VH-VL binders against Lysosomal thioesterase PPT2 (PPT2). Designs and how they scored, part 2

Target 1, 268 residues: Lysosomal thioesterase PPT2 (PPT2), of Homo sapiens (Human) (q9umr5)
Amino acid sequence: SYKPVIVVHGLFDSSYSFRHLLEYINETHPGTVVTVLDLFDGRESLRPLWEQVQGFREAVVPIMAKAPQGVHLICYSQGGLVCRALLSVMDDHNVDSFISLSSPQMGQYGDTDYLKWLFPTSMRSNLYRICYSPWGQEFSICNYWHDPHHDDLYLNASSFLALINGERDHPNATVWRKNFLRVGHLVLIGGPDDGVITPWQSSFFGFYDANETVLEMEEQLVYLRDSFGLKTLLARGAIVRCPMAGISHTAWHSNRTLYETCIEPWLS

## First folded at step 17 (VH-VL; from p48 with light chain G34A)

Design p52
Fold by OpenDDE, look of step 23:
Structure p52 (fold): chain C 268 residues (1-268), chain A 123 residues (1-123), chain B 112 residues (1-112)
Amino acid sequence: as target 1 above (268 residues)
Amino acid sequence: QVQLVQSGAEVKKPGSSVKVSCKASGGTFSYYAISWVRQAPGQGLEYLGWIIPMFGIAKYNEKFKGRVTITADKSTSTAYMELSSLRSEDTAVYYCARGPGFTDNWEGYFDYWGQGTMVTVSS
Amino acid sequence: DVVMTQSPLSLPVTLGQPASISCRSSQSLVYRDANTYLYWFQQRPGQSPRRLIYKVSNRDSGVPDRFSGSGSGTDFTLKISRVEAEDVGVYYCMQATHRPYTFGQGTKLEIK
């Protein structure tokens, strides 16, 4: 039998967004128990990510307990960060494949339509003033806002991303790394035509330097220092990178070609 | 100029609920938080919670253990504070204030206040 | 919760003389962004509170320059260089660094 699949949605999403994905899984892997977690939907997805992590943890624990052979995670957009944090705080998770579906794994620093909607009077270059304040950190978007021009603020004030990345020292860094390394495979999916994740390489743990030059995963300090296990995972062949062009952000979970190429191989 | 206009005084019995309104005008409403603060007679100020009308997300002072509900209507630029299971100790002037927001005015912590609404709880 | 302690609670002042109000927090109000979210409010008799100072030392528009805020960490001060009749009221400090937001007890400024 196939391992159960748990799906975590992104910002402003609901379970309905994954109807095509469920169809694809059912067709290619009949009998698979797929659970799309219906938590923090819509506007509730703006809640602090740690709050979301706690909620999702409560939901996945019983699923994992019933699946001693392991489970697969498919985590979309913001959900990918939630899942990474989830795997970091859970010392007994049994995740085989963690599929990060167009997630801003290394943070967000983009002036996209959804950003403008949330911050209509603020430019990308000024959002640090809000996001790194106590007020800003009450919202999920700010929890993974990564301003390359204000690295000190990011490192000190980010209450989520900097911590799960191990970029800021904290007492749980070693344990979180150990927990995260329990994952069988880390499947990173994203692409240049996403239009939302900025830079799109963030889905592959790439990100801007101080000059807004995109550096790849292997050039990142978190990799070089193996702060949360990326280097270790890569060394043991546990990281899969699946870039795909021609896919917009809202189509990653509904594109059949993407599913067959990047998702399906890791559900068996 | 930004103005916050609150509803009129209320007299309630213990165990009942009260709902106070706060209408904003003269500025952007949707992306600013509306905070609620109360002041018992002759006493200091106490924070209750806030809401961001655009998102409908509210945060509360846990001291009130779920008795406070803050809502907003974007179409009328009005925020509401409902306090249930009223007690005599809830007798106070209730204020709304404009809080911070997702705007260029990132210093807008409680920069504008309503005129206050007196709520009296008595048997 | 962060406890804000003001002193004095009663402040009788002669017109034209300076006044000083202290506010102490039970823990540091410096946030991780290096800002300190300490505010001062004035409440005149029968009126709503009015913000005077934001983030320790910044005066709001329309606030006379005789008002000044200072301090750091856990100790803060509001000063009035020359008290005027219109300054009568209760002054509150508030912190917004930590949830929930909390206020000091208030300092009642009166004219002798």
Scores: ipSAE 0.882, ipTM 0.932, lowest interface PAE 0.5, mean pLDDT 95
Fold by OpenDDE, look of step 18:
Structure p52 (fold): chain C 268 residues (1-268), chain A 123 residues (1-123), chain B 112 residues (1-112)
Amino acid sequence: as target 1 above (268 residues)
Amino acid sequence: QVQLVQSGAEVKKPGSSVKVSCKASGGTFSYYAISWVRQAPGQGLEYLGWIIPMFGIAKYNEKFKGRVTITADKSTSTAYMELSSLRSEDTAVYYCARGPGFTDNWEGYFDYWGQGTMVTVSS
Amino acid sequence: DVVMTQSPLSLPVTLGQPASISCRSSQSLVYRDANTYLYWFQQRPGQSPRRLIYKVSNRDSGVPDRFSGSGSGTDFTLKISRVEAEDVGVYYCMQATHRPYTFGQGTKLEIK
């Protein structure tokens, strides 16, 4: 039998967004128990990510308990960060494949349509004024806002990303790293035509330097320092990078080719 | 010239509910939070919660243990505060205030206030 | 919750004389962004509160320069260099660094 699959949605999403994915999984892996978690749907996805992590944890724990052979996680967009944090805080998770589906794993710094909608009077260059305030940190988007021009504010004020990345010291860093390293495979999916994740390389733990030059994962301090286990995972062949062009952000979970190429191989 | 205009005074029985409205004008309503603060007679100010009309997300002072519900109607630029299971201790003037916000006014924390709504809870 | 403690609670002042109000917080109001989210409000008799000062020392538009805010960490002060009749009312400090937002007890300024 196939391992259960748990799906975590992204910003402003719901379980309905994954109807095609469910169909694909059922087709190729009949009998797979797929659970799309309907938590923090829609506007509720703007709640602080730690709150979401707690909620999702409560939901996945019983599923994992019933699947001693392990489970797979498919986590889309913002959900990918939630899942990474989830795996960091859970010392007893049994996740075989963690599939990060177009997630801003290294943060967001882009003036995209959804950001303009949320912050119409703010440019990305000024969003730090909001996001790194107490007020801003009450919103999920700000929890992974990563301003390369205000690194000090990011490191000090980010209440989520900086912590799960181990970029700011905290008492749980070692334990979180240990927990995260329990994952069998980390499957990173994203692409240049996403249009939302900015830079798109963030889905692969790439990100801007101070000059807004995109550096790859292996050039990031979090990798070099192995602060949460990326270097270790890569060394043991546990990281899979699956870039794909021609896919917009809202299509990652519905594209058949993407599923067959980047997701299906890891649902055994 | 931002103005917050609240609904009129209310007299309620214990155990009932009250819903106060706050209509905003003269600014960008959708991208500011509307906060609610109350003041019992002769007492200080107490924070109740806020809502972001743009998102429809509200945050509450946990002291009220779910008795407070804050909502908003973007189409009318109106925020609402409902307090249930009313007690005599809930007798107060209830204020709405603007802020914080996601605007170019980075310092929009409680920068404009409504005129207040007196809510009297009496048997 | 962060407790805001004002002193004095009653402040009788002679016209033209200076006034000073203290506000202490039970914990530091410096946020991780290095800002301090401390505010001062004025409430005249029968009126709604009015913000005077934001982030410790910044005056709102229309606020006379005779009002000034200062302080850091846990200790803050509102000063009125020359009290005028229109300054009668209750003054509140508020912190927004920590949830939930909390106010001081208020300081009632009266003319002697």
Scores: ipSAE 0.871, ipTM 0.926, lowest interface PAE 0.6, mean pLDDT 95
Fold by ESMFold2, look of step 23:
Structure p52 (fold): chain C 268 residues (1-268), chain A 123 residues (1-123), chain B 112 residues (1-112)
Amino acid sequence: as target 1 above (268 residues)
Amino acid sequence: QVQLVQSGAEVKKPGSSVKVSCKASGGTFSYYAISWVRQAPGQGLEYLGWIIPMFGIAKYNEKFKGRVTITADKSTSTAYMELSSLRSEDTAVYYCARGPGFTDNWEGYFDYWGQGTMVTVSS
Amino acid sequence: DVVMTQSPLSLPVTLGQPASISCRSSQSLVYRDANTYLYWFQQRPGQSPRRLIYKVSNRDSGVPDRFSGSGSGTDFTLKISRVEAEDVGVYYCMQATHRPYTFGQGTKLEIK
């Protein structure tokens, strides 16, 4: 029998968005118990990410307890950050595959339609003034806003991303790294035509330097210092990178070829 | 500039609810938090919570233990504060005020206030 | 909750003389972005509060330059260089660094 699958949605999202993914799993892995968590739906996804992590933690504990052989996580967009934090804060998680579906793992720094709706008068170069304030940190998108031109503010003021990346010292860093490293596989999915995640390489732990040149995962300080376990996972053969062109941000969970190529092999 | 106009005074019985309105004009309503603050007779100011009308997201001072509900209607540029299970201690002037927002001039930390709405709770 | 303590609570002042109001917080109001979210409000008799000073020392538009704010960390001061009759009212400090937002008890300014 197949391990249970837990699905965590993204910003402005709900469980209905995953109906096609559920169909694909049912066809290829009949009998798999799939739970799409229906928490922080729609505009509630703007709530602080630590608040979301706590709520999702409460929901996944009983599912994991009933499946001692392990579970899989499929985590979309913002949901991939929630899931990575879950893996760090849960002492006894039993996640085999963590499937990160176009998630801004190293943060977001882009003027997109979503961002313009949220910040209608601001350009990305000015959002650090709001996002790194006590007001901005009460909202999820600011919890992973990563302005490469104000790195000091990011490192000091980010209440979420700088912490789960081990970029700012905190008392739980060693424990979080140990917990995260219990994952069996990290499956990174994303692509250049996403149109929302900026840079799109954030889905693969790549990000801008101060000149907006993308540095890939292996060039990132968090990788080189192994701050939360990326270098250890790669050396263990546990990181799978599955880039795919031609997929827009809202289409990742409804593309059959993507499912078959990047997701299906990991739903043991 | 921004102007906040509130609904009129209310007299309520203990155990009932009151809903106070705050209509915004002369500025961007949807992208700023509309905050609520009360002042009991002869007393200081007490923060209740806020809503961002564009997002439909509200947050509350925990002191009120789920008794306060803050909503907004973008089409009428109006925010509402409802306080349930009223007690005599809830007798106060209730103010709406502009809080921070999501625009370039985002720092609205109570820079504009409504005229206040007296709510009297008596048997 | 962050406690904001004002001193004095009652301040009788002779017209044309200076006035000074102290506000102390139970913890630092310096946020991780290096800003200090400390505000001063005036409430004239029978009126709504009006913001005077934002982020410690910045006067709002239309606030006379006889009002000034200063301080850092946990200790803050509002000064009026020459009190005028229109300055009668209650003055509040407020912090917005920490949640929930909290106000001082108020300082009632009166003309002797």
Scores: ipSAE 0.808, ipTM 0.903, lowest interface PAE 0.8, mean pLDDT 92

Design p52
Fold by ESMFold2, look of step 17:
Structure p52 (fold): chain C 268 residues (1-268), chain A 123 residues (1-123), chain B 112 residues (1-112)
Amino acid sequence: as target 1 above (268 residues)
Amino acid sequence: QVQLVQSGAEVKKPGSSVKVSCKASGGTFSYYAISWVRQAPGQGLEYLGWIIPMFGIAKYNEKFKGRVTITADKSTSTAYMELSSLRSEDTAVYYCARGPGFTDNWEGYFDYWGQGTMVTVSS
Amino acid sequence: DVVMTQSPLSLPVTLGQPASISCRSSQSLVYRDANTYLYWFQQRPGQSPRRLIYKVSNRDSGVPDRFSGSGSGTDFTLKISRVEAEDVGVYYCMQATHRPYTFGQGTKLEIK
């Protein structure tokens, strides 16, 4: 029998968005129990990411307890950051595959249509003033905003991303790394035509340097210092990279070719 | 040019509820937090919570969580604060004020205030 | 909650003389972005509060230059270089570095 699958949605999202993904799983892995968590839906997805992590933690505990053989996570967009934090803060998780579906794992630095709806007068180069303030850090988007031109503010003021990436020292870093490393596989999915995640390589732990040149995962300090376990996971053969062109941000969970290529093999 | 105009004074009995309105004009209402502060007679200022009308998200001072509901109507540029299970110690002037927001001039930490609404709780 | 303590609570002053109001916080008000979110408000008799000073030392538009703010960390001061009759009222400090926002108890300025 197949391990249960837990699905965590992204910003402004809800469980209905995953109806096609559920169909694909049912067809290829019949009998699999799939739970799409219905927490922090819609506008509630703007609440602080640590608040979301706590709520999702409470929801996944009973599911994991009922499945001692393990579970899989499929975590979309902002949801991939929630899930990575779950893997760090839960000393009792039993996740085999963590499938990160077009998630801004190294942060976001882009003026997208939904960002302009939230910040109508600000350009990406100026959002650091709001996002790295005590006010801005009360909102999820600012919790993973990563301005490569204001790295000092990011490192000092990010209440979420700089911590879970181990970019700012904190007393839980060793325990979080240990917990994260209990995952069986880390499956990274994304692509150049996403149109929202900026840079799209953030889904593969790549990100801009100060010149907005993308440095890949292995060039990042968090990898080189193995601050939360990426180098260790790669050395174990536990990291799977599955890039796919031609998929827009809202279509990752409704594309059968993407599912068959990047998701299906990991739902043991 | 920002102006906040509140609803009129209310007299309420203990155990009932009151809903105070705050209508904004001038400037960009929906992108700023509208905050609520009260002042009991002869006392200082006490923060209640805020809402950002564009996002529909409210936050409350923990002291008042469960009794205070803050809402907004973008179409009328009006924020509302409702306080339930009224007690005599809830007698106060209730102010709305502009908080921080999401425009380039985002730092509106109580830079504009409504005229206040007296709420008297008496049997 | 961050406790904001003002002194004095009552401040009688002769017209034309200087006045100083102290505000102390139970925690540092310096946020991780290096800004200090400390504000001063004036409430004249029968009126709504009015912001005078934002972020420690910046005077709001329309506030006379006889008002100034200073301080750092946990200790802050509002000064009036030359008190005028219109300055009568209660003065509050407020912090917005920590949640919830909290106010000092108020300092009542009166003309002797």
Scores: ipSAE 0.804, ipTM 0.902, lowest interface PAE 0.9, mean pLDDT 92
Fold by OpenDDE, look of step 17:
Structure p52 (fold): chain C 268 residues (1-268), chain A 123 residues (1-123), chain B 112 residues (1-112)
Amino acid sequence: as target 1 above (268 residues)
Amino acid sequence: QVQLVQSGAEVKKPGSSVKVSCKASGGTFSYYAISWVRQAPGQGLEYLGWIIPMFGIAKYNEKFKGRVTITADKSTSTAYMELSSLRSEDTAVYYCARGPGFTDNWEGYFDYWGQGTMVTVSS
Amino acid sequence: DVVMTQSPLSLPVTLGQPASISCRSSQSLVYRDANTYLYWFQQRPGQSPRRLIYKVSNRDSGVPDRFSGSGSGTDFTLKISRVEAEDVGVYYCMQATHRPYTFGQGTKLEIK
């Protein structure tokens, strides 16, 4: 039998967004128990990410308990960060494949449609004024806002991303790294035509430097310092990078070719 | 100029509920939170919670143990504060205030206040 | 919750004389962004509160320059250089660095 699959949605999403993915999984892996977690849907996805992590944890624990052989996680967009944090705080998770589906794993810094809607009067160059305030940090999108021009504010005020990245020292950094390293494979999916994740390389732990030059994962301090285990995972062949062009952000979970190429191989 | 106009005074019995409204005008209702603060007679100010109407997200002071519900109607630019299981200690003037918000005015924390609504709880 | 302690609670002042109100927080109000979210409000008799100062020392538009805010960390002060009759009322400090937002007890300014 196939291992159960748990799906975590992104910002303003619902379980309905994954109807095609469910169809694909059912066709290629019949009998797979797929659970799309219907938590923090729609506007509720704006809640702080740590609150979401707690909620999702409560939901996945029973599923994992019933699957002693392990489970697979498919986590889309913002959900990818939730899942990474989830795996960091759970010392007893049994995740075989963690599939990060177009997630801003290294943060977000772009004037996207979501940003313009949420912050109509603020451009990305000024969003730090809001996002790194107490008020801003009560909203999920600000929890992974990563302003390369205000790195000090990011490092100090980010209540989520900087912590799970181990970029800011905290008492749980070692334990979180240990927990995260329990994952069998980390599958990173994204692409240049996403249109939302900015830069799109963030899905592969790439990101801007102070000059907005995109650096690769291996050039990031979190990798070099192995702050949460990326270097270790890479060394043991546990990281899979699956870039694909021609896919918009809202199509990653619905594209058949993408599924067959980047997702299906890791559901066995 | 931004104005917040609240509903009229209320007299309630213990155990009942009260719902106070706060209508915003003189600007956009968009992207600012509406906060609620109360003041018992002769006492200080106490924070109850806020809502950002555009998204329907509310946060509460946990002291009220779920008795407070804050809602908003974007179509009428009106926020509401409902307090249930009323007690005599809930007798107070209830204020709405603007802020904080997702705007260029990142300093808009409680910068505009309503006129207040007196709620009297008595048997 | 962060406790905000004001002193004095009653402040009788002669017209034209200065006034000073202290506000102390139970923990630092400096947020991780290096800002301090401390506010001062004035409530005249029978009126709604009015914001005077935001983030420790910034006066709102229309607030006379005789009002000034200062302080850092856990200790803050509101000063009135020359008290006028219209200054009668209760003054509150508020912190918004930590949830839930909390207010001081209030300082009642009266004319002697």
Scores: ipSAE 0.868, ipTM 0.926, lowest interface PAE 0.6, mean pLDDT 95
Fold by ESMFold2, fold request of step 24:
Structure p52 (fold): chain C 268 residues (1-268), chain A 123 residues (1-123), chain B 112 residues (1-112)
Amino acid sequence: as target 1 above (268 residues)
Amino acid sequence: QVQLVQSGAEVKKPGSSVKVSCKASGGTFSYYAISWVRQAPGQGLEYLGWIIPMFGIAKYNEKFKGRVTITADKSTSTAYMELSSLRSEDTAVYYCARGPGFTDNWEGYFDYWGQGTMVTVSS
Amino acid sequence: DVVMTQSPLSLPVTLGQPASISCRSSQSLVYRDANTYLYWFQQRPGQSPRRLIYKVSNRDSGVPDRFSGSGSGTDFTLKISRVEAEDVGVYYCMQATHRPYTFGQGTKLEIK
């Protein structure tokens, strides 16, 4: 039988957005128990990511307990960061496949129409003033804002991303790495036509250097230092990279070819 | 220029509730935290909580959680604070004030205050 | 909650003389961005509070230059170089580095 699947949504999102993904899973893996978590919907997705992680943790515990052979996570956009933090903070998770659908895993640094709704007068070059303040860190998008031109502020003030990446020392770094490394596979999905995740390579742990040149995962200090286990996972053959062009940010969970190519093989 | 105009004074019985309004004009209301602070007669200032009207996200001082509810109506540029299960100790002037926001000039931190609303709890 | 302690609580001052109000926090108010979110407010009799100083030492627009703020870490001071009759009222410090925001008890400034 198939392992249960837990779905975690992104910013300004809800469980209804995943109806097509649910249909695809039912067609290819009949009898699979799929749960789309109905927490922090819509504007509640702006609450601090650690608050979201705690709430989602409470929701996944009984699901994992009922499935001692393991579960799969499918986590979309901001939800991919929630899920990665879950894997770090849960001593007893039993996740086999962690499937990251166009998630800003190395952070976000982009001016998009989507971002302008949140910050109506600000350009990306000025958002660090809000985001790295105690006020800004009360909101989810600022928890993973990553300004490559203010890296010292990011490293010092990020209350979430710099911690789960192991980029700033903290007392839980060693145990979080150990917990994360219990995952069976890390499946990274994203593409150049996403239009929201900036740089889109953030979905593959790539990110800008100070000149806004994208460095790939294997060029990142967090990988080279193996801060939370990426190098170890790659050496185990546990990282799957599945890029796909032509998919906009809102379409990752409603594209059949994407599902068949990048998701279906990992839902054993 | 931002102006915050509050509803009029209220006299309430113990055990009832009160809802104070705060109407904003002359600025960007929706992208700033609208905060609530109270002052008992002859006493200092106590922070109650805030709401960002654009996001509909509110946060409360834990001291008042369970009794205070803060809401907003973007269409009327009005924030509301409701305090339930009133006691005589809740007799105070209730102020709204503008907090920080999400514009380039984001550092509000109580730079504009309403005129205050006296709430008296007595039998 | 961060406790903000003001002294003195009552401050009679001779007109034209300086005044100094102390504010101490139970925790450092320096945030990881290197800013200190400490504010001063004035409440004249019968009026709403008015912000005077933001982030320790920055005077708000329209605030007379006889008002100044200073301090760091946990210890902060509001000074009035020459007290005028219109300065009568209660002065509050507030911190916004930590949640919830908290105020000092207030310092009542009076002309003696």
Scores: ipSAE 0.810, ipTM 0.905, lowest interface PAE 0.8, mean pLDDT 92

Design p52
Fold by OpenDDE, fold request of step 24:
Structure p52 (fold): chain C 268 residues (1-268), chain A 123 residues (1-123), chain B 112 residues (1-112)
Amino acid sequence: as target 1 above (268 residues)
Amino acid sequence: QVQLVQSGAEVKKPGSSVKVSCKASGGTFSYYAISWVRQAPGQGLEYLGWIIPMFGIAKYNEKFKGRVTITADKSTSTAYMELSSLRSEDTAVYYCARGPGFTDNWEGYFDYWGQGTMVTVSS
Amino acid sequence: DVVMTQSPLSLPVTLGQPASISCRSSQSLVYRDANTYLYWFQQRPGQSPRRLIYKVSNRDSGVPDRFSGSGSGTDFTLKISRVEAEDVGVYYCMQATHRPYTFGQGTKLEIK
């Protein structure tokens, strides 16, 4: 029998967004129990990510308990950050494959349509004024806003990303790293034509330096310091990178080729 | 000039509920939170919660343990505050105020206030 | 919750004389972005509150320069250099650094 699959959606998503993914899984892995978590849908996905982590934790714990052989996580977009945090705070998770589907794992810094909708009068260069305030941190998008030109503000004021990355010291950093390292495989999926994740390399733990030059995962301090276990995971062959061009952000969970190439191999 | 106009005075029985409205005009509405604050007679100010009409997201002061419900109608630029299970100690003037907001003027914390709505709870 | 403590609670002042109101918070109001979200409001008799000062020391538009805010961390002060008749009312400090937002008890300014 196949291990259960738990799906976590992204910003402004609902369970309906994953109808094609469910179809693909059912076709290629018949009998798989797939649970698309119906939490924090739509506008509720704007809630602070720690709140979401808590809610999703309550939902996944019973599923994991019933699946002693392990489960797979498919986490899309913002959901990928939720899942990473989830695996960091859970000392008893049994996740075999953590599939990060076009997630801003190293944060977001771009003028996307979503940002324009949320912040109609602000460019990305000025968003730090809002996002790193108490008000801004009430919203999920600001919880992983990563301004490369205001690194001090990010490191000090980011209430979520900087913490799960271990970029800011906190008493749970060691434990969270230990917990996260329980994952069997970390499957990173993304691509240059995403159009939302900015830079798109964020899905692979790449990100801008102070000159907005994109550095790869191995050049990041979080990797070099192994602050949450990336270096360790890579060393034991547990990280899989699956880039794919020609896929827009809203198509990652519905593209058949992507599924067969990047997702399906890790559902066995 | 931004204006917040609230509904009229209310007289309610204990155990009932009251719903106060706050209509905004003269400025942007959707991207600012509408906050609610009350003031008992001769007393200070107490924060109740806020809503962002654009997103329909509300936050509450946990002190009220779910008795407060804040909603908004973007089409009419109106926010609503409903307080249930009314008690005598809920007698107060209820104010709406603008802010915070997702605008270039991110300093809009409570920069405009409504005229207040007197809610009297009595047997 | 963060407790905001104002002093004095009653402030009788002679016209033309200066006035000072203190506001102390139970914990630091400096947020992680290095800003301090402390505000002052004026409420004249029979009126709604009016914001005077935002983020410790910034005057709102239309607020006379005789009003000034200062302070840091947990101790803040609102000063009126020359009290005028129109300044009669209750003044409140408010913090927005921590949830939930909390107000001081208010200081009632009266003319002697």
Scores: ipSAE 0.887, ipTM 0.930, lowest interface PAE 0.5, mean pLDDT 95

